# VH-VL binders against q9c950r261to396: the designs that were tried, part 2

Target 1, 136 residues: q9c950r261to396
Amino acid sequence: VPTFEDVKEVTIRRSKLAKWLMEPFFEELIVGCFVRVGIGRSKSGPIYRLCWVKNVDATDPDKTYKLENKTTHKYLNVVWGNETSAARWQMAMISDGHPLEEEYRQWIREVERTNGRMPTKQDISEKKEAIQRTNS

## First folded at step 1 (VH-VL)

Design a8 (framework fv_levilimab)
Fold by ESMFold2-Fast, scan of step 1:
Structure a8 (fold): chain C 136 residues (1-136), chain A 122 residues (1-122), chain B 111 residues (1-111)
Amino acid sequence: as target 1 above (136 residues)
Amino acid sequence: QVQLVQSGGGLVQPGGSLRLSCAASGFTFSNYYMSWVRQAPGKGLEWVSGIYEGGSTHYGDSVKGRFTISRDNAKNTVYLQLNSLRAEDTAMYYCARTPEDYYGSGSYFDYWGQGTLVTVSS
Amino acid sequence: DIQLTQSPSSVSVSVGERVTIDCKSSQSVLESSNNYLNWYQQKPGQAPQLLIYWASTRESGVPDRFSGSGSGTDFTLTISSLQAEDAAVYYCQQYYETPYTFGQGTKLEIK
């Protein structure tokens, strides 16, 4: 099971998605990473889910939206628990904050509850190294 | 195509009750956050209540304890039970969808029902 | 609760002109680079229709003469090259926190 710190290091913030959006390595880099998706608000503030990136959906060039100061038709297909939770999201809905440990625990619980696929520590380590190479 | 078809309005006396219905088609209803928004004659819009896919609910302060939102995912329908009605509850009531495949992740109302008029008078 | 104030409350303009409608929020509705501010159009006897979401994203099917701008507390809806069918009441709405609130509306009349 990946630790919270492992997951945190491969969680991509919105500002990095916007920065890397037009790069040829974009899809290869972010698939298999995590993103923090805003799903609503409570009395305590915004509610987020830590989701695993399955793929980039760029199939409809006519469905554009703004991501910061750029226009894009790229969406993220993400999974929270298992494949039944798969959903397509605008990158504009991704948090620019770091994940919280409670969000990590909720993600673990949901993957276990739904008998979903848990990424390995090696999968996470490989993504961490790829991100570090890009930020160098 | 997405459709929200409303029913259940009418004229009722103060203290009375009504149940509003909003039947959805053209999308996977069970995955969507649904809301009720009302508009008093000649006035602006007021959000009344919302319900998540899993059944968790929110209410505006003016209707807490009197109105109950519910959903039947097998029938693709969201309901609003209006109890202890007051003259100031007189309004056109709209059901509205928050777009997304999951738990209110959108943050806007993309489709609205045609509206159901509720009139509360003696 | 977050209060939204629109200006002007009503405006009358001619076909082909440009109009701007302002919406001021009592609190910032900006969270993680997303402005939780939407614009709706309501024609007489009809339900509201979504025009703009997240301050500046045009809903599918909405003509490009409609545009939204602003961030934080100050937002603007701009309609360029007005057409007769644009006569309606326009509402801003925040989705930052419950209760979700609307501005009082701006009535746009075409001369």
Scores: ipSAE 0.000, ipTM 0.525, lowest interface PAE 12.4, mean pLDDT 86

Design a9 (framework fv_levilimab)
Fold by ESMFold2-Fast, scan of step 1:
Structure a9 (fold): chain C 136 residues (1-136), chain A 124 residues (1-124), chain B 111 residues (1-111)
Amino acid sequence: as target 1 above (136 residues)
Amino acid sequence: QVQLVQSGGGLVQPGGSLRLSCAASGFTVSSNYMSWVRQAPGKGLEWVSGIYSGGSTHYGDSVKGRFTISRDNAKNTVYLQLNSLRAEDTAMYYCAKDLGEWELLDYYYGMDVWGQGTLVTVSS
Amino acid sequence: DIQLTQSPSSVSVSVGERVTIDCKSSQSVLYSSNNYLNWYQQKPGQAPQLLIYDASTRESGVPDRFSGSGSGTDFTLTISSLQAEDAAVYYCQQYYSTPLTFGQGTKLEIK
């Protein structure tokens, strides 16, 4: 089971998605990482979920939206618990904040509840290295 | 004032098609998990389909491949397209909103607001 | 798929009595101290109404005489001091996993 620190290090913030959007390595880098998806608001503020990135969906060039100072038709297909939860999201809905430990615990609970596939230690390690190299 | 108003039912012959509509007011359908639940005459409730806030769709085994759930965010309306209808699809069809105001993916609590129901009769 | 079995299938009681309706799940619906089980009331000619969610949390506007209990695979809906307007069919429903499933229903008649 990856630790909270492991998940935190492979969680990509909106500003990094915008920065890397046009790079040739974008899809390869982002797939298998986590993103913090804004799902709405409560009386106490915004609500986010830690989701695993399954793939980048660029199949509909007519469905554009603004991401920071850029315009894109690229979406993220993300999974929260298992494959049945897969949903297509605008990167504009991704948080630019750090994940919270409670969000990590909620993610663990949902993967276990839905009998979803947990990322391997190897998968996490490889993503950490790739992100660190890209930030260098 | 949260409300769901349904339309589109009727009598159809086996093999026919119908499109059911569920118009929402007082909340945004794209922010909630939305379900279709049916009830055959004198029988219990059966969940048939759902659409998550993020757009993913899911179906009960009895309707998979024949029914399609969709939504039009601009019209704030959820649809259920019924194709290849069979006599056993005869039922009152309800649309329902999940209790959680801000739903995503497979996260749901319960169905707190229901439409009035739309009768679908499949008969020759 | 998770199967829910209710008992009894029907029950007939008098105003002021206490009634209990049981729901048995084929699999545990408990995870991290939360039971993914709801109860609904359906009166003739009407759409269902949510009564209880998360096994024991009463929905807003639902009278105190309705209460839910249980954990894992065995759940109970209790109606204390039954009123005439409580005549209805009651359904349990799980949301632990898809497909969402309902019990077969329990018909409550008032004598």
Scores: ipSAE 0.006, ipTM 0.549, lowest interface PAE 10.5, mean pLDDT 85

Design b1 (framework fv_ebronucimab)
Fold by ESMFold2-Fast, scan of step 1:
Structure b1 (fold): chain C 136 residues (1-136), chain A 124 residues (1-124), chain B 111 residues (1-111)
Amino acid sequence: as target 1 above (136 residues)
Amino acid sequence: EVQLVESGGGLVQPGRSLRLSCAASGFTFDDYAMNWVRQAPGKGLEWVSGISWNSGSISYADSVQGRFTISRDNGKNSLYLQMNSLRAEDTALYFCAKDIEYYDSSGYYPFDYWGQGTMVTVSS
Amino acid sequence: QSELTQPRSVSGSPGQSVTISCTGTSSDVGGYNYVHWYQQHPGKAPKLLISDVSKRPSGVPDRFSGSKSGNTASLTISGLQAEDEADYYCQSYDSSLSGYVFGTGTDVTVL
């Protein structure tokens, strides 16, 4: 099972999504990574879910939105638990904060509860290296 | 506190026009897509129209296409529905509803806040 | 107008569980996980109860749960309470319309 540090290193923040949005490697890089999705609010503040990126959905070129200072029609299809939970999200709703350990624990529990896909440590290691090459 | 307040409903004769307004407060209005949803007496909910944050994406239900026009004025935090060529089947309580998502009216995500509605009755 | 099929009414006693189905096609409920549920008390506006098939918004009790199998989504209310007496509507993305479609609605009565 990937550790919290493993998952944290392959969680992409909104500012990085905005930076890489127009790059030719965008889809290849972010598919298989995690994003922290804002799903609502509680009395203690925003509620986030740590979601796995299944694919980039660019099928609606006429449905654009602002991401930072850019305009895009690209959305993320993400999974929390198993693939029946797959949902499409604007990257503008992705957190620019680091994931919290409680969010990681909730993700583990949800994947196990729903018999969902658990990434291997090898999958995460390869993604981490790709991200590090892009940042250097 | 998020509030949506509809106005402009009333009794109108078939073939005439009516303009509905929705005044929004408690959130950054120009960051969200807005929608009109109606409910005929004793019937269920029917989505009528949606508009993105910048008016760049607008959609209508088939039943109102060509007769209704949705618009917004972000400087006034207001949403509008211009209803032309009204028919008896347009009789309904009209709700203003806010998309939970930023910017687009994509049809993917729910409405997190609704107004109390304004009643439109189309009869002779 | 396209609409998703729900039973007209379901009823239960306090403490029991009731389930409401919402049946569509592969172009709406069956094709996507964009299914939401709203609760509407008499004379009031609808309130978001469940989003994205099974996700509870902040403030919604955990006795409300959602699921989906094929072309049918379900809302389950466990530990039924008098305050749950209301109309319930499902809503889905419809790819053929590139917009929203609502269910026919279900009246829940608590006796």
Scores: ipSAE 0.000, ipTM 0.508, lowest interface PAE 18.6, mean pLDDT 85

Design b10 (framework fv_ebronucimab)
Fold by ESMFold2-Fast, scan of step 1:
Structure b10 (fold): chain C 136 residues (1-136), chain A 122 residues (1-122), chain B 111 residues (1-111)
Amino acid sequence: as target 1 above (136 residues)
Amino acid sequence: EVQLVESGGGLVQPGRSLRLSCAASGFTFDDYAMNWVRQAPGKGLEWVSGISGNSGSISYADSVQGRFTISRDNGKNSLYLQMNSLRAEDTALYFCARELDYGGNSDYFDYWGQGTMVTVSS
Amino acid sequence: QSELTQPRSVSGSPGQSVTISCTGTSRDVGGYNYVHWYQQHPGKAPKLLISDVSKRPSGVPDRFSGSKSGNTASLTISGLQAEDEADYYCASYDSSLSGYVFGTGTDVTVL
């Protein structure tokens, strides 16, 4: 089971998504990484879930939104527990903060509860290496 | 409580113009994309036009492209549809609908107004 | 381009189950989990009934359920009640249109 530190190192923040948005390697790089998705609000502030990125959805060029100083029609299809949870999200809803250990624990529980796919340490290691190679 | 109230419908002659309004309340209007959806008497739903919260993205159905203009005034919590060169086939009940993409797999219309009737006939 | 195909009408008795199909292509229903269902009572505005294939909004009874297999999404109403008599529309994202497409609509009659 990947550790919290493993998952943390392959969790992509909103500012990095914005930076890499127009790069030819964008989809290859972020597919298989994690993003911290805002799912709502509580009295204590925004609530986030650690989700695995399945693919980039750019099929609807008329559905645009603002991502920082750019306009984009690219969305992320992400999975939280198993394939049944697959959801399309605006990158503008992705957190620019680091994941919290409680979010990691919630993700583990949800994957186990739904008999979802758990990434291997090798999967994580390969993504970590790819991210480090971009040096940005 | 979310509320959408359409107005401005009526009887108009072919070739004339009409402007519809939708007054929104109970939510932060500029956080949401807004849409117009119409329904001809006894027929199904047809999406007409959509506009993003900041008016940066606007789209139209092919049937109204070049004739209708969607706009919004976030300071007044209002959505508009300017309808020019009206045709008999534009006769329909026009609904204002709020689009929610926060937390969903796709954009969908989570709240609708009651609609305003537009009748185009001579 | 083409609307999503629904049966024109479906009928059932109180307490029974009815299922409404919504058939598209791999560019809409089959390609994504972006199918939504709207309920419209006579003389009223449509109301969101099911989002994202199977998610029920707050306030929608669990008698309403959604599913998808290949290019066909289905809405099932179990324990059919008189108040379920309405028109039902599916809607999906269509990549070829870069926008929304509604189904042809189904009139549910409670006999």
Scores: ipSAE 0.000, ipTM 0.504, lowest interface PAE 14.5, mean pLDDT 82

Design b11 (framework fv_ebronucimab)
Fold by ESMFold2-Fast, scan of step 1:
Structure b11 (fold): chain C 136 residues (1-136), chain A 125 residues (1-125), chain B 111 residues (1-111)
Amino acid sequence: as target 1 above (136 residues)
Amino acid sequence: EVQLVESGGGLVQPGRSLRLSCAASGFTFDDYAMNWVRQAPGKGLEWVSGISWNSGSISYADSVQGRFTISRDNGKNSLYLQMNSLRAEDTALYFCAKDEGSGSYYEPTYYFDYWGQGTMVTVSS
Amino acid sequence: QSELTQPRSVSGSPGQSVTISCTGTSSDVGGYNYVHWYQQHPGKAPKLLISEVSKRPSGVPDRFSGSKSGNTASLTISGLQAEDEADYYCQSYDESLSGYVFGTGTDVTVL
């Protein structure tokens, strides 16, 4: 089971998605990483879920939206729990903040409850290394 | 012009199932959260269920959890409510309601800017 | 689920002002400006009247106003008119229930 620090280091913030959006390595880099998806608000502020990126959905070029100062038709298909919960999200809805430990615990619990796929430590280590190479 | 038109209501016996539909037009359906709200005859409003624009976030009132299933088909601009194990206390006018929150910076606004006229569900023997 | 508490009825004559209270807890009304008001005429769907405590949607007259103090929100109708005879519902989001909550509703009678 990956630790909170493991997941945190492979969680991609919105500003990085915007920066890498047009790069040829974008899909390969982002798939298998985590993103914080905004799903609501409470008295304590925005509510986020830690979701695992399954693929980039660019199949509908007519459905464009603004991401920072760019326009894109690329969406992220993400999973919270198992693949039956896969849903497509605009990258504009991804948090630019760091994940919280409570969100990590909720994600673990949901994957276990739904008998979903748990990423391996090797999967995460490879993503961490790829992200570090891109940032240098 | 925003329109929400509910259908599928009727008289049904306790323990049976019913499926409600809501046809949406006049806005970009797949950018907005949608909700079901009900009102028993002579009573107040009760929120039943909500679904985000992409079906990634779904929630239910405690009174229907485990019995009702909300879903949407963005290609058909339609919202659905599958109602199983119906009880007499489920008798109500069921409204389709649009959330004000939108896709470009989507965060649920927790209120409903447009409502349909409702479809009547009567659970009785 | 908890409901927000409203008076069952208020009444007034044309030209008078009436105020409807909506009382909740710190997890709903007392929280982050998530108080909204709907007007429902008999046989009709509810219509959004006030959002986020005090914001009027386009087309809503300024004689409708909203406010909030602590755990209680208020809707005030000034210059009461015959067409204001309707049911009024407040609504909030309750973080502890992870869902929407409505008020018990108030019947406004214009005599």
Scores: ipSAE 0.007, ipTM 0.565, lowest interface PAE 10.2, mean pLDDT 84

Design b2 (framework fv_ebronucimab)
Fold by ESMFold2-Fast, scan of step 1:
Formats: C-alpha cells, sequence, structure tokens
Structure b2 (fold): chain C 136 residues (1-136), chain A 124 residues (1-124), chain B 111 residues (1-111)
C-alpha cells in the first residue's frame, strides 16, 4: 500500500497542470499521477477527492473552459476507486493545495472496497523522478 | 435489510436543547456518510447536517450553523444531533438518512435509505 | 438558503406522461454535481427514485426516467398510475454552499 507521503509526492497541483498544459510531455507526465479533484465547496472551502489520472481527453475542441487565465479543451479522465468511477473533469476543478491525510485514507478505503488498482512502489518512484526532472 | 431508527424527539420550549439519536443496522455503518434532513409540517425537505464516515468532515445548513452539532459513534452504529437554542422554525420531523454506496465521488450526496423520522415541536 | 424550483403541482390521467422540472443555478443543478429524485407518499419517509440524473435503483420501474439540460433537471413519469400520487423532490449538491439542496417539491395528482 503506498504511504501518504508517496501519494503526496506524485499529486499534481492545478498551477503545475496550467504550466505544463501546452508542453509535448504533458500527457505522458501526468498519466499515472494523482490529482485532487474538487467535488464541491463548503463555506470553509472546497471539498476534494484524490484521483488517479487515466488519460487526457481532448476529443471535443468546442468544449472549452478557462484554466488559470488560459483557455483549453483538455480534460482529465480520472479514477477514484476502480474503472467504474472513471469520469472526465475540467482541470479548473483541480486543487492547488497539498492533499490531506483524510483524503488519502478515503482513497485507500475506496480502492479496497471496489477492488481497484493499487499503484506499486515502482510506479510511484518513476512518477516522482519524472516530476522532479521537470521541476529542475 | 438496512434500518435507521430515530428517537429523542418531543415537545420543547424555545431556547431549550434536545438531542436526537439514530440507530443504524443492516450495513457497515463506519463506511458511510450520514445526514439529518428535516420536514416542517406540510412543508418540503430541508437538509440540516452531514457527517463523513470518520467524523473528519462535517457540514451544516445556514439555518442551524452554530446551534446544532452532528456526531456519530461508530462502535454503537449511532448518529446524533445535538440541538441547542431551539426556535419555533426548527419544528419539523427529523429524518436520519444514509448516503449511497456509489463509486462515483460526485454522486455521493444522494440518500439511499431513510428512517421514519422523529417529531420535534418547539412551542411555548 | 437557495431551494431548487419545482412546479407546485402536476396532474395527468392514467396512462399519460407527466414531467416535473427542477431548476437551479450553475453551482448546483447546472454544475458537475448530479441531481437526485425522491418520492414521498403521505405519512411516509422519502424513497430514492432516481440518482445521478437518470440512474434507477433496483425495484424502480422503467416508466420513471430523468434527464438534465443546463440548469434544469426533469423527472418524467410515463404510463401514469394511481400509486404515483405522491410528492416528488429533486436534490442536488450546492457547490457554493457545501451542502445538499432540495427542490420545493411537486404534488403529482392522477386524475
Amino acid sequence: as target 1 above (136 residues)
Amino acid sequence: EVQLVESGGGLVQPGRSLRLSCAASGFTFDDYAMNWVRQAPGKGLEWVSGISWDSGSISYADSVQGRFTISRDNGKNSLYLQMNSLRAEDTALYFCAKEGDYDFWSGYYYFDYWGQGTMVTVSS
Amino acid sequence: QSELTQPRSVSGSPGQSVTISCTGTSSDVGGYSYVHWYQQHPGKAPKLLISEVSKRPSGVPDRFSGSKSGNTASLTISGLQAEDEADYYCQSYDSSLSGSVFGTGTDVTVL
């Protein structure tokens, strides 16, 4: 089971998504990483789920939205639990904050409940190195 | 068979306190978020409060914020609502409601099972 | 608190179709949060009828269907029957308030 620190190190924030949006390495870098998807808001702030990035969906150029003052038609297909939870989200819904340990615990429980794919230590190590190289 | 049984309702004077309980059975209580929803006589449904499986996330409707406290005891399969500073407008049937077991996170706000409710009447 | 707008009442004859609208804003019905529908018979607790705009729980007949367009969700009851006389409530998650929001409710009468 990957630790909270493992998941935190491969969780991509909204500002990084916006920065890397137009780069040729964008999809290969973020696929297999985690993002913190906003599922709603409270008076105290937004509510998030930790989700695994399955792929980038750019199939409909007419479905545009704003992301950090850029306009894009790229969406993230993400998974929370298993493949039946796969859903397409705007990157504008992704948090620019660090994940919380409660969100990590909820993700673990959901993957276990649904017999979903658990990332390996090798998967995480590879993504961590790729992210670190990009941040140089 | 999922069952939710509310208790603790009754007649209470304005400004007083009352504590509602909900006893759950037939499902793994500590895997689901729980909610309180109320309905004033002859009126519609109003969401009151929600609590996550581990009590880590709690939310309240504007009308009860600062006066009501939701809590749960997973070891007893029980949900609670502590109601302080009660007002006449809090008069309602209070339902205990379980959130659905849906694997899309965006769908987790529907209520798949409800109790029969406990009546709270705030009057002098 | 912002309620979703439903017609107060809708009526139809047995075998006809009736549609109940549920109108909100971009922060609830029109947002990425889903719409759910509940049926409540007099003196009884609400029962989940439709979840996530159009999903029917086990035991709910196919004649109940849901849809959504922009800020308005709709519940359609085809082949209307006497036992469909009830109050119907839509519900969404209000992303600006971090809470569930219910519709004003619609009384369905079978003529």
Scores: ipSAE 0.006, ipTM 0.555, lowest interface PAE 9.5, mean pLDDT 84

Design b3 (framework fv_ebronucimab)
Fold by ESMFold2-Fast, scan of step 1:
Structure b3 (fold): chain C 136 residues (1-136), chain A 123 residues (1-123), chain B 111 residues (1-111)
Amino acid sequence: as target 1 above (136 residues)
Amino acid sequence: EVQLVESGGGLVQPGRSLRLSCAASGFTFDDYAMNWVRQAPGKGLEWVSGISWNSGTISYADSVQGRFTISRDNGKNSLYLQMNSLRAEDTALYFCAKDSGYDEYYYYGMDVWGQGTMVTVSS
Amino acid sequence: QSELTQPRSVSGSPGQSVTISCTGTSSDIGGYNYVHWYQQHPGKAPKLLISDVSERPSGVPDRFSGSKSGNTASLTISGLQAEDEADYYCSSYAGSYTFYVFGTGTDVTVL
């Protein structure tokens, strides 16, 4: 089971999505990473879920939105527990904050509850190395 | 004063078209998603269509998909619903409603509503 | 999509508490905290009463409260008053370009 630090290192913030949006490696890099999706608000602030990126959806060029200072029609299809939770999100709705350990624990419980696929530490390590190469 | 005012409803025969308008005032119209919600006489609320601040995200209820078109003109602070191929089951009071979410958010709850415009589809 | 399920009616006496349930699936109520409640008096437009499960908009009394557990959200009205006699609707974000799905509605009667 990947640790919180493992998952944190492969969680992509909104600013990085905006930075890499136009790059030819974007989909290959982002698929298999995590994003922090805003699912609501509380009096303590926004509530987030840590979701796994299944694929990038760019099928409808007419459905554009603003991401930072760019305009895009790319969306992320993400999974929280298993395939039944799959949902499409604008990257503008992805958090620019770091994941919290409570969010990681909630994600673990949801994957277990729904009998979803758990990434291995090796899968995460390979993704981490790819991200590091891009940042170097 | 923050307000929404719908217009364009009326009596129309099945198969015909109507265009509804909603005039917004008292807030920065182009910062918010807008929605059309309808209510048939004596029935509950049904979300019909929504449009994000820049028209980049548009969606429809299955019951109206392919027949209705939502649009907005941010320069005129106006929301529109073009209704084609009208059916008796489209008879309802049509409300326009503002999302409470800012910019790209379109699901944060509808905090401002108009009084509605009545559409009656009957032969 | 399918409507969220609410009881058709709930009744109480002045000063009592009533609770209205709103049941959906993991793809709406269970999947997100974008659950909202609206109050509608006869002949009037709906009014946003609770947003994001439990947040009260300005001007809404604290006797109205919201909560969520699993696939069910609840609206509780404490200290019930005659003016609370109205229809109440829940709504949720439903993903996949569905901005809102509404509940079937609940008529609150003050007896």
Scores: ipSAE 0.000, ipTM 0.601, lowest interface PAE 11.8, mean pLDDT 87

Design b4 (framework fv_ebronucimab)
Fold by ESMFold2-Fast, scan of step 1:
Structure b4 (fold): chain C 136 residues (1-136), chain A 122 residues (1-122), chain B 111 residues (1-111)
Amino acid sequence: as target 1 above (136 residues)
Amino acid sequence: EVQLVESGGGLVQPGRSLRLSCAASGFTFGDYAMNWVRQAPGKGLEWVSGISWNSGSISYADSVQGRFTISRDNGKNSLYLQMNSLRAEDTALYFCAKGDEWLGESYYFDYWGQGTMVTVSS
Amino acid sequence: QSELTQPRSVSGSPGQSVTISCTGTSSDVGGYNYVHWYQQHPGKAPKLLISDVTKRPSGVPDRFSGSKSGNTASLTISGLQAEDEADYYCQSYDSSLSAYVFGTGTDVTVL
């Protein structure tokens, strides 16, 4: 089971999504990473879920939205738990903050509850290396 | 620490109404889903109704759907169950039960009140 | 309607181990690691004993353990003590009903 630090290192912030949006490697790089999705608000502030990126959905070029200083029709299909929870999100809804340990704990519980696919440490390690190569 | 105190139970005739209350303390009430679970005398547990932390999701057991209404007042740390068209088979001890997940759905019930007895009979 | 099946009663002597089964279907017990156990002493409210199949809440002795295989979850009480005389209920979530389901309950007697 990946640790909180493992998941944190392959969680992509909104600013990085915006930076890499137009790059030819974008989809290959971010698929298999995590994103912190804003699902609502409480009096204490925004509520987030750690989600695994399944694929990039660019099928509807007419459904554009603003991401930072860019306009895009690319969406992320993400999973929280198992494949039946897959949902499509605007990258503008992705947090620019680091994940919290409570969010990691909730993600572990949801994957376990739904008999979802748990990433291996090898999967995480390979994704970390790909991100590092892109940042170098 | 965490306390849940139910009230409002009593003897009521079939077809009438009753409103149950649950007063919560010792945790941030508005951050957790809340539930009603009942137990008929000498019988097992039956989940009745649940409400999310923000009242955005509400659900009922088939046996009470259309007759009972769950609600909450986060400013008063209170949970309610409005029971209409009561039947003899609604006779039970009604427990208030706290959901486990912060700002999420209940997976299990980590704290329970002592219960309030509802008897539907003449 | 979709109630989980437990034995009506289980008995053992002090110091023995007893196991309580909880059998459902692929839409509840078999579909998820969503099985929880509650202990209820006579005249008292239920108390959470095991969550998410195997997890012990703070304050629950390690002689209480949970497991699951296919559509059947189990609660094992090792080193049985007189204070363990109680009713035990399993609980899961039935995805087909979108509702919580409880087991039929098991009365544990210490002889």
Scores: ipSAE 0.000, ipTM 0.520, lowest interface PAE 15.5, mean pLDDT 85

Design b5 (framework fv_ebronucimab)
Fold by ESMFold2-Fast, scan of step 1:
Structure b5 (fold): chain C 136 residues (1-136), chain A 124 residues (1-124), chain B 111 residues (1-111)
Amino acid sequence: as target 1 above (136 residues)
Amino acid sequence: EVQLVESGGGLVQPGRSLRLSCAASGFTFDDYGMNWVRQAPGKGLEWVSGISYNSGSISYADSVQGRFTISRDNGKNSLYLQMNSLRAEDTALYFCAKAEYSSSWYDEGYFDYWGQGTMVTVSS
Amino acid sequence: QSELTQPRSVSGSPGQSVTISCTGTSSDVGSYNYVHWYQQHPGKAPKLLISDVSKRPSGVPDRFSGSKSGNTASLTISGLQAEDEADYYCQSYDSSLEGYVFGTGTDVTVL
């Protein structure tokens, strides 16, 4: 089971998605990483779910939206729990903050409850290295 | 122009089921969250259920939890409310409402367009 | 759990100002600036009047204004007109219910 620190290191923030949006490595880099999807707000701030990125959906060029100062038709297909939760999200709904430990605990519980896919330590390690290379 | 047209209401006996539909036009349906709001005769507005643009987030009022199911078909620009185990207290005009957001967080949204409503009467 | 609290009715003469309060809790009205107002004329669907506490959508006259302090939001109608006679509802998101809550509604009468 990946630790909170493992997941935190491979969670991509909205500003990084916007920065890397047009790069040739974009899809290869972010697939297999985590994103914090905003689903609402509470009195303590926004409510997020940690979701695993399955793929990038760019199949509909007419469906554009604003991502920071840019316009894009790229969406993320993400999973929270198992494949039945798979949904396509605008990157504009991705948090620019770091994941919280309570969000990590909720994600673990949901994957276990739904008998979903748990990423391996090797999967995490490879993504961490790729992200670090890109940030340099 | 933006239009939301509700249908499926009617007179029904307690314990029975009804399915409401909302046909949307004049905007990109699959970019926006949708909601059902009801109003009993002579009473105020009560939020019933909401669904995100991609069906990834669904919520219900406590009064209908376990009895009602919200769904959408983005290919048909349609919103649905399956109402089971109907009670006299469910008697109301049911409105379809489009959510709009000041930010990307859809639960912060306001309802910028409403349909005219479909009347559901639960009575013997 | 319960609706946001509004006065049942408010009345005024043409040209006067009236204010409608909307009182909730720290989990809804008090938690963030997501308070919205709707106007409903008899026999018609509600219409968005104010979003995000104080923002007026296109087509809403500038005599309508909103504000918020703590757990209470307010809608003010200045220069009251005959066509302002309607029911007014506030709305917020309640984090404890994970859903929207509406106010009890206020009937505005122009005499």
Scores: ipSAE 0.016, ipTM 0.604, lowest interface PAE 7.1, mean pLDDT 86

